VHH binders against Uracil phosphoribosyltransferase (upp). Designs and how they scored, part 22

Target 1, 214 residues: Uracil phosphoribosyltransferase (upp), of Aeropyrum pernix (q9yen3)
Amino acid sequence: MVAAVRVIGGETPLARYVLKVLRDRTTGFPEFRRYVRIAGSILAVYIAGELGWVEEEVETPLGAKAKELAPAGPVYLVGILGASLPMVEGFASMMPEARIALVAARRVEEPGRLKIEVYYSRLPRMFDGPAVVLDPMLATGKTVAEAVRLARDRGASKVVIGSIIASRQGVEYISSLYGDTPIYTLALDPELDENYFIVPGLGDAGDRALGVEP

## First folded at step 4 (VHH)

Design d7 (framework vhh_7pa5_2)
Fold by ESMFold2-Fast, scan of step 4:
Structure d7 (fold): chain B 214 residues (1-214), chain A 125 residues (1-125)
Amino acid sequence: as target 1 above (214 residues)
Amino acid sequence: QVQLVESGGGMVQPGGSLRLSCAASGFTFSSYAMSWVRRAPGKGPEWVSTISSSGSTISYADSVKGRFTISRDNAKNTLYLQMNSLKPEDTALYYCAKTEYEIDVSTGYWTYDYWGQGTQVTVSS
């Protein structure tokens, strides 16, 4: 199966403007956070096409009838805790009816092996609709892959991934496990450095978005 | 379906040189960092070198710095390790590894999805 990745930076100048602000080393944390929110809203516009919709008839103030679209059922946003929080808020501002789930994960050290452990989650008992997994940085893809697995295991009818920057390595990793899971990202960057930061990237999204360095 | 096939090992005297090759198939080679890892008789695996997907970032274990050079040819899906000034301590089975994240208790972090079959390097005399 071929990888389903859509690079929004190629489709709208607004995405490239957002990337300019986020990539610029001189951008302070308040503006960085603001533009992470804006990125979430842009992702909502593009990812909406992956979600289910139904026609509904409404009456206008003039007493006339019109048919428009409404969500076919519940939509879930799954935020990977830390830097995804402003991105989730940006997405939800475009779709206020979206339900919000959260996943927090950590790396568990084992000799010669990386294990991802989910140590906190706020997930529905069952996903009775599509799930959108949101993480600003799709670096190795391992944390996002665990979130996709959890959503699928709990019945999500469709899973879509949204990121601000994805690495080629991360996209390939997700595609090797979940070839039918669409990936929407503002940028696709070519490599990871020795510490697995995306290059050219935007540095540490958590530090820059939250304004707190642990 | 991922396959890594190492070659170029052999017997050499101290101070000699060898060039190892790793032919990769079954994945998009240009999208992954690649590593060389070695295992000496009676010892655990030792990380030797890593090269980023593009080739822009390279790192080496302190034991091989200045003597070994890692490189890759993404058009040919091949990873190389040029080994110069070989020492008896370099005697080991050398593995090509598809790398995602580094994890090593002594030096840092690395993770390997797949290891090849290995190629034997023997430095003696």
Scores: ipSAE 0.000, ipTM 0.142, lowest interface PAE 15.3, mean pLDDT 83

Design d8 (framework vhh_7mjh_2)
Fold by ESMFold2-Fast, scan of step 4:
Structure d8 (fold): chain B 214 residues (1-214), chain A 124 residues (1-124)
Amino acid sequence: as target 1 above (214 residues)
Amino acid sequence: EVQLVESGGGLVQPGGSLRLSCAASGFTFSDYYMSWVRQAPGKGLEWIGRIYTSGSTSYNPSLKSLVTISRDNSKNTLYLQMNSLRAEDTATYYCARETYEVDYSSGHYTFDYWGQGTTVTVSS
């Protein structure tokens, strides 16, 4: 059996160090937030290969010419509120020209079904470039799937998902709906508990990253 | 050492039901995903389904209405309940332990230990 996801924890020890800090129950919220931000920066390095680039000629301080790469057009980060905020900042620190969109969603329980309702969004009228959907936890995949749908419906040329920890269930859910959407994650964890938290996971990413427990 | 031992196979008439068991030893059974896989005579391996450590299950859509997988962690035992058996369900049935491997830049689940198999024959 194969999961359709790229797991960065297998490619660099830095990703596993970040996961160690984030998973550790003794890590306080300031350090947790810092490492969520660092995770966003690591994801940018890997996801950059999915984005569009063009060659540009520049003149060096020595008066010589060199050809290097620049973004082909606008790139959008779509952050799932709330825990994604430091992750979005970390990604944007690597690509300062990236535009930031936001989606806030909640779970609405209906007889026999869990439904996701988007109750706030800040999205462009049209995505005139690729969209990177960022959420530290890809648990059931339902909230991320809704963000992918919104980006695709508004013309995103490519949609890529970035997470810190994805569940097997969430990856399978996304792949069943959007098989052409790449998923990049630092770790892939096996299961969800009764409240849809990823196990072993890192607990509640929102509480731990934002330092405010509602 | 890790061991998986299937039992409960045998001859069953079409339309009948059968429950297979897989006894696990040599590892912490409750920490692993477990799968059932079958192989009909002269055919390739066909995945039946998986049970997560949480007790949740996932099935091959082609077999979903025929089978139920369950586990008893206190007994280190995996079960496969099969109903409405047909001649084409004749196969050797294996239990397998899943492990997660990261190969280069992608993760996938694979099977690191298999039982010896138990044969189910559906015939009149």
Scores: ipSAE 0.000, ipTM 0.165, lowest interface PAE 16.0, mean pLDDT 84

Design d9 (framework vhh_8emy_2)
Fold by ESMFold2-Fast, scan of step 4:
Structure d9 (fold): chain B 214 residues (1-214), chain A 124 residues (1-124)
Amino acid sequence: as target 1 above (214 residues)
Amino acid sequence: QVQLQESGGGLVQPGSSLRLSCAASGFTFSDYYMHWVRQAPGKGPEWVSSISSSGSTINYATSVKGRFSISRDNPSKTLYLQMNSLRPEDSAVYYCAKSEYEIEFTSGWEYDYRGQGTQVTVSS
């Protein structure tokens, strides 16, 4: 059971249209990548409410004054390599001043446990603002949890998670470790298969978004 | 036209029990996940419990787990919530909602609230 997940597919038909394109097995990699980017932009609209904002007065081209909002400080996007790359770009297109950090991780099988090893990262020495962790697929939650840990350990004032599809298991795992970390996702799917793929899901997001199958 | 009609609320003492019902019409009830969501005055909606279309998958919010029991009767198109050991913090308007998916979140705004709700007040 999880309390901190927002399922955007229930809030706008545009999110369900994006999910239709991404879930469809006939969608080719260029269109798949395009819609992963669009999903990132949609997530930015909803996650913006979790970020800090301040009022600023600006002068319009007509010489009149208006009070609007601007970010209160630096915002970091933390992309989980690889399928998150177009998603990060989609988010950043809505907030061009967002800073981009990257984490690459792998599963390591050990007797009696599953461990996540970060084998590459590009992180600030310290986060001087909130961090948004982005991964198209929140499957077991273990890779995302490790990224959240790294951001928190380096001083992130707030951490928010964005995904395109989250599994129930992944959301429960994150909530058990980081109950104060909001999760925003376009869809919440009920199960994982034996290989930890989300079902019904969209298959392998990395292969489909990047167009390169190793 | 989708209609959800909640009933069974009322004023009770702490520790009491109530059973809520939701009569559904205008859609194929047996094809949808059904949910109970509550909203206390001045607060946002809070998800309480969900049940799959067949009844085989059931989930509860931590705050009600072990006290509440959700069930459904597909032939009669009715959803139920048995509430035991009621507490003052359970006081809210209770709504039944439908979705194509099993959804769990605190906001509850994403559900299809076709009913007017039924008021539950737990006070001493």
Scores: ipSAE 0.000, ipTM 0.127, lowest interface PAE 16.8, mean pLDDT 83

Design f1 (framework vhh_7pa5_2)
Fold by ESMFold2-Fast, scan of step 4:
Structure f1 (fold): chain B 214 residues (1-214), chain A 124 residues (1-124)
Amino acid sequence: as target 1 above (214 residues)
Amino acid sequence: QVQLVESGGGMVQPGGSLRLSCAASGFTFSSYAMSWVRRAPGKGPEWVSTISGSGGSTSYADSVKGRFTISRDNAKNTLYLQMNSLKPEDTALYYCARTYTLEGSRVWTTYDYWGQGTQVTVSS
């Protein structure tokens, strides 16, 4: 493995507070969604260091000049539908100029096998800058890996992954395929259950964030 | 800015020895536990050994106890693994990893930064 995984829960108490709310089985869907959004904003603060920046001079209301940073070019958020929607919004609230791309995939389960099918995407013809792939749950890593592949195939200069909870298995899977791709996550959990849910995890992020069960 | 760089791997005959090193930079090395984790061909990652930030406590997988010794030099920001009495089953890519524990136990131990790995091949 060549990819770094950065566990933000070890770096700020705020991330652990967000995890407490999201993991708590008694948290209702409106509050769960709010904290998924907050998690997206926290990820933006940390992932910003992976993105390109240029120094720009601005004039303050006092007529004085100051040098500050601006994005070097377009930045793309690639949201994995569905639970990523509030997470993408949270990230974009910190970087409102970020462009939003979407990937929808489904899992087709067979005994001893997990197959991923992408059935919808809204992607730029070419990524003319870095891509941040966002999925609250990095479980097996297979859905996120497909999004990374799509971004790389379309010219993304750099791909970064953001999640709220990643499994050790999912991190290993991504690292085995895309060693250049940094993974930022609030928590890293040790195992998956038989239905590919992260344990201890937070349950079904889609059901809990969107308030709609299929 | 956090960087971990492993070295010291190679090919060795059964019963031989190797010493792995991991050069750390970009963080206060002495404040973090460090681990060695290996990945054999076709297998998942296997934890090998952990050392506390101070170097005061160490732990080992049952498969390597008595043969491997983990150590660190905090003045040089370097982690070591002395491997003796090497066996063919020790063949793997060896990673150093900055160690983070959510619940204070090995069951909940995780790694937030990994090196590139160094290959160890034990064959006759």
Scores: ipSAE 0.000, ipTM 0.097, lowest interface PAE 20.5, mean pLDDT 83

Design f10 (framework vhh_8emy_2)
Fold by ESMFold2-Fast, scan of step 4:
Structure f10 (fold): chain B 214 residues (1-214), chain A 121 residues (1-121)
Amino acid sequence: as target 1 above (214 residues)
Amino acid sequence: QVQLQESGGGLVQPGSSLRLSCAASGFTFDSYAMHWVRQAPGKGPEWVSSISGSGGSTNYATSVKGRFSISRDNPSKTLYLQMNSLRPEDSAVYYCATTWFSIEGYDYDYRGQGTQVTVSS
């Protein structure tokens, strides 16, 4: 079972170069963070096709007219705190008018189940446009699924997911819940380890992107 | 907009078999997990079985494990429940359900009207 998953690493060598830097264990946190930002910008280029656009006529400095595209309405980026921060900034650099929403969630293990608890959010009262949920690592899919749920609960009929690396398990989990939600990722990796890290992956994206290990 | 239409129930004797069907429309069927839930008179709803969107994973309540089999035909957008060795305690209205904002399999939103199964001598 695969939702509409688009693996960008197969479509541009630049995505594979970004993955090389991010996967390399010797890459330090400043360069790692820089390339997470670049990954966000690449995702914006590809995810733009999922967003609404309208033709707009502009006058060039030469006095000539040209028809180009502009966003049809508000666009929201929903960043999953913490490692998504440079990714959100990278995406927003390509679409400066995008509005930024934030979700911070934690996993709470209870007997017989895993629960996702949102302990902080900055969300619009209603999404009056498409929402792009951004998380560098789509591992189990549970945190991303909760963010998708929150966006849909607040009126977002169009939700798109962007990640740097997605696991096959996480993609399958998302598609089982939200089959109409496309997933864009630079890489699709085959497995998770016992601590839910994606393998081969890139390790702990939060530690490596933010330079702070809790 | 989601429509779920259950069928296949009826009155049968203990030890008999029935196959329930659920015809789905209004959503991308193969992308959502599907569930069977039953409710007997005077009792709350009881989860019976679940199947992943691809059909690759199935789960069953302990009370029906080994007797019931869940399956799906994604091209025809139909969910099935094959019920074997039926017992009087299986008597209930059976509902098919899809996952909306659920993370785990016990959180449902019933869209169908249900189909009555009565197991009696």
Scores: ipSAE 0.000, ipTM 0.119, lowest interface PAE 16.3, mean pLDDT 83

Design f2 (framework vhh_7pa5_2)
Fold by ESMFold2-Fast, scan of step 4:
Structure f2 (fold): chain B 214 residues (1-214), chain A 124 residues (1-124)
Amino acid sequence: as target 1 above (214 residues)
Amino acid sequence: QVQLVESGGGMVQPGGSLRLSCAASGFTFSDYYMSWVRRAPGKGPEWVSTISYSGGSTSYADSVKGRFTISRDNAKNTLYLQMNSLKPEDTALYYCAKTFEITSGKTYVTYDYWGQGTQVTVSS
């Protein structure tokens, strides 16, 4: 089994700069949130190539005509609550027409098994366009996989995943279930610790991005 | 309708022990993670401990790790906190909270209902 993922940190120094700020333990929550937003915007630039586009003719202020691209139809962002919120905003700032769906999930403990339960969602009845599932940390991949399943079950013909840091385990898990679903991430980190944190990672993305520690 | 009723607080000397209880009603107790959260005088709320649906997983704040034990009895719809080796800095109003985790791969804990609290005072 081969894990497939596009690692943006290898394609632009800006992604590595964003990772430097987010990984640095001394970065406070306002700056951390700002750079999660910037990461979302960078992801939009790269994920745009997976989305449908149509050529449109526009008239410039000079009265001349030009042909440029516009989205072929609705585009949905599916944010995994909570740390994804500034990331969703960053993505949407690049594509203001994008529609926003939300999924909140919790872990259900079973002997020898980890399940994910969606306890809140705001989803369209049908995805009549591509869906981009956004979660800053693709750790085990289980919550993201559930969001992908929901989007596909509701008619999404194209689903793409965006993260800031993905673990090798999470990428392999997604690829084993949805081999045709592209994964875009700023970094691919090798390991999870005993508490399912990505190592070297950036710690707890929600605490650091939202500034509220429960 | 949803009710969380804490009890077991009181006054104790440093090094002493107390056992807090939380009686839950109005929801399916065994479907939820449960937490203890405390509020010390002049401070904001501090998370203390969380327990999973089955009681098979527990987590603790560094300040109480090794001294406090969280447990639950799903047949009785009751959450417990056994507090040993109490310190003056443990003085606080202790709340039982119905709890959600919102991500896989890391745990974010949110509280959708809080009880009225039970006062714990540790002084000589």
Scores: ipSAE 0.000, ipTM 0.116, lowest interface PAE 17.4, mean pLDDT 83

Design f3 (framework vhh_7mjh_2)
Fold by ESMFold2-Fast, scan of step 4:
Structure f3 (fold): chain B 214 residues (1-214), chain A 123 residues (1-123)
Amino acid sequence: as target 1 above (214 residues)
Amino acid sequence: EVQLVESGGGLVQPGGSLRLSCAASGFTFSSYYMSWVRQAPGKGLEWIGRIYTSGSTSYNPSLKSLVTISRDNSKNTLYLQMNSLRAEDTATYYCARTWELSGSTIYVEYDYWGQGTTVTVSS
């Protein structure tokens, strides 16, 4: 399914400039992290249109009235640990009232299937507003899908996904499970390699953003 | 039930080569990602590389020129070929059954480890 994905690289030259820096093999980890943060801020600009807003009148310093927008209620960012950390920070810098939730997950074997296990989470008891799930790389989509499930199970009526690079396979996977969940990404790349890395991609987002290799 | 048994370690002269083996049992070996990890005396764990179920490999860039990882699914065996060994390669070498999160490699879990095999590089 293609209906749910919005590719921001087609909408602003700034997104393509960010992608140039992140894709460039010569970019060191401090600059890589900075541009992951900038990508988060760009995503906030576009994803804001999916969030709830109300009109409010304010009085300017000149004593005149102006009608502008304010959030309709709480907004939650759900960061997938670890490479999402600077991305979450970048998003939150544009919307400082956003609340931050975190999910760390691993794969576990079960008879007849593999599942994603959340081994750490910091989530609200109930989502009383929209949730934005953030992961720099939407590769297979399985970890992001589990985060979407958790947000919906806890009452989120609206869930939006933000990534820097999404694979076609990952978008199709999410859309097959959650066809009404919008996906915003700076780039949509055509394929995964045998190790599930996005190609052409940007390599290992965790190693490059955090500066620590396993 | 799950067992990983490394072998092939020992004393090697600098510049020498050595092949380590890891015999797996108690699980469907062909269905799992496998890794080699080493620990030098008094140091932390250092990831060497991993091998996908297809036979494709990924290596620590610092070690890529020195090592080759392979697998034989018919024998349930993982291999590490090491060339041009140096004193700094002295370590205990472990094989580990490996999971990763959705290709982002932000998290790699080693859920079962072998006992380790010691490689000492000295004259």
Scores: ipSAE 0.000, ipTM 0.109, lowest interface PAE 16.5, mean pLDDT 83

Design f4 (framework vhh_8emy_2)
Fold by ESMFold2-Fast, scan of step 4:
Structure f4 (fold): chain B 214 residues (1-214), chain A 124 residues (1-124)
Amino acid sequence: as target 1 above (214 residues)
Amino acid sequence: QVQLQESGGGLVQPGSSLRLSCAASGFTFSSYAMHWVRQAPGKGPEWVSSISYSGGSTNYATSVKGRFSISRDNPSKTLYLQMNSLRPEDSAVYYCAATYDFTHGTVEITFDYRGQGTQVTVSS
């Protein structure tokens, strides 16, 4: 398996605390949603290193000058609806100027395989900057792969993936198609069950984050 | 028989450039992430740079970012490190290494394969 992934759970105790809350079966939907939002903010801190920055000089209230960083251009968040909504909000809270694009897809069960159908998208005519594809669960990788394809087809020269939990096979699937696409995730879990849920995972992220069944 | 053979090291003056090469054989080179790691006398190993199996993703240690450039040529099974603006603190034995897994910005990497090293000395 070729794993092109950065596991944030190994880099900060806060990520593991977030995972503890999200994995716990007793966590109710309001707290689950809060921690999906927090996970989005943590991902922004780490993914920021993949984005373009320029040095700018500012004048402080004391009349002194300081050199700091600003985004080099537009940044796009590509949210996979529905569970990604609080995650996108969390990311955008750290970078309020980020533009938001959306992709909606559904699982279509077929004998011996899973097919992904994209039934709605709201994408810019052209990505004139980097795209960050956000989905709390990178299970088979097929939905995320379609979002990466759509972003690249519309001119995104750099695409980064952010998830809360990725499966090993999902990372391998993405890496087999898009080896130059970095994957950032809070956790990397070893397997999928017969219904393509990540194990140990956190269950159905959409049901738990949104508080309603689709 | 897996082999990684580094070359291109030598004695150079501060501010000069060197290009290191690593020739790989005995495994499917294009399926592995590749890394440069260096070890200076009296110090532990320091990760320098990594490149994904396709060559599309690269990462660099803060100490070399902007000065070093990692690249690979999968058809010829060769890894490169272009070192510009060399400083005395860059003096070390440079090793290439291969991993099946690729991680960004991680200093502790478990290598599947590792080479014998090439000495770089930056001194006036």
Scores: ipSAE 0.000, ipTM 0.105, lowest interface PAE 18.2, mean pLDDT 83

Design f5 (framework vhh_enristomig)
Fold by ESMFold2-Fast, scan of step 4:
Structure f5 (fold): chain B 214 residues (1-214), chain A 123 residues (1-123)
Amino acid sequence: as target 1 above (214 residues)
Amino acid sequence: EVQLLESGGGEVQPGGSLRLSCAASGFTFSSYAISWYRQAPGKQREWVSTITSGGSTNYAESVKGRFTISRDNAKNTLYLQMSSLRAEDTAVYYCARVYTIDSSGRYTTYDYWGQGTLVTVKP
């Protein structure tokens, strides 16, 4: 089976409203960051269906019994450092028990080759549950693919990707490497420009979410 | 084994109606969005309509108001009710299981396709 891409913008008007705010060039960084956080919360609602749950019986204040769901075990969020920070916070606000891991990566240009270097990570020694890799922009897919690889190598039972905007190229790259890894995104945009920005996209998510351009 | 099988095609006069069916097996039909596509001789495949697992529908502009997509989850069957048929509707019609969908259907991808059923609108 090939991994599914689920475009949440097709499922709820709220996702499209969030995209309107994030895409709008006039949106300032405080409002941009706020809506990245909201996007993380929306992603949690949809990605929850990919996670493990168990039925638990609770007693209501009326003394009656009800069966509801609780997480089957640990859930890990893997934030790609930079713009994912408010997104991770938004996701975690919906699932406060989620554990947070972090990955920072950069492209290293070398004569005759290009590679992704992870220069910082805070990962569990072993993932004893599913991992949700979060990055607002799934452009080429290479950084996200490296995070997926790290989670799998450390035993993650399932890996799911969440983004705000994914490119066709990035989705196809991930699917070619990890056909069983679901991708959830608010929008799927058709192309990348010469600088690997998603078009129409939302520009530089890091600059706009964090308010600091290095 | 996933299988999609179209039926209901045939010859019809302009202004006539036909109902196409797509019988699904080998997967949980109710959990998937399914699309109708068509391909006329010498032309590229054209998206016609999609229905989501939740029942939301979308249509190509050329068929809006004339075609109705529906599903019967108890029968694992997708339908396309075609009315006010035109010569331009002549094509082989395919059903396809949606892999991913955007709000417009433009960036939709598919993992399984049926064999097709021919619809001919005679002049």
Scores: ipSAE 0.000, ipTM 0.130, lowest interface PAE 17.5, mean pLDDT 85

Design f6 (framework vhh_lunsekimig_d3)
Fold by ESMFold2-Fast, scan of step 4:
Structure f6 (fold): chain B 214 residues (1-214), chain A 123 residues (1-123)
Amino acid sequence: as target 1 above (214 residues)
Amino acid sequence: EVQLVESGGGVVQPGGSLRLSCAASGFTFSSYALYWYRQAAGIERELIASITSGGSTNYVDSVKGRFTISRDNSENTMYLQMNSLRAEDTGLYYCAKTYELTGSHVWETYDYWGQGTLVTVSS
């Protein structure tokens, strides 16, 4: 099955400019982190269309009435630690009422398979609203899939995925498990290397965004 | 002592229906989210449906529209109504309770499982 993927890099030059900065090997960690944050803000603009909205009437300073939109309920951002942190903040800067959940997971190599282990989470109940799972890199899709599962476990009414770069393999993996989960990404790259890095990608998003190696 | 006991499994023809139940004891039932998992032969257990303490539900895509999860807090029981059953739905069905997944070191996302109830869809 093929997932429903929206590639934002095809829709705005700003997304491609962000990708240029993030992909460039000469970009230092402060600028890398800044542009991960900007990517989160761009994703918020596009993902907003997946969220629930309600018309509200407000009174302007002139005493006139205007009908505009407000969120229909809470919105939960589910950040996959570590490089997602500036991305989550970028998203939240566009939607200040969004609530933040966090999941930390690691890849564990087992004979014949890649296993994802969740070793920390901060997950509220999400029964009254959608969840947006945010991870800069949708590589194998296994970590993102686990975050989608956890958000659904906590009652999220709808789950949307946001990434900066997704691999075709990761998109196909998500589609095989959660075909109705929309994926929004700035770029869709064709392949993974032997260590599960997206190619051409941007290297190790965690190291580059956080400025430290584990 | 937390206990979860599944029942309602059996043999059914394709297109048939079954209702599974999960009777719970040993915890404040109304305060916890609860889950149905399925395990087919040779395949890892998969989450198929969830229900929060507030009654919000979620389903894996393969069962959405065919299965309905519900809970009865007065009877401490969770249900899974399974309609339009397919051969691929064959497997052991487990109900599960999880601990709070917030601000803590988590190695297992679920802390309790029932014994499972077998569903066989065959012609």
Scores: ipSAE 0.000, ipTM 0.111, lowest interface PAE 17.3, mean pLDDT 81

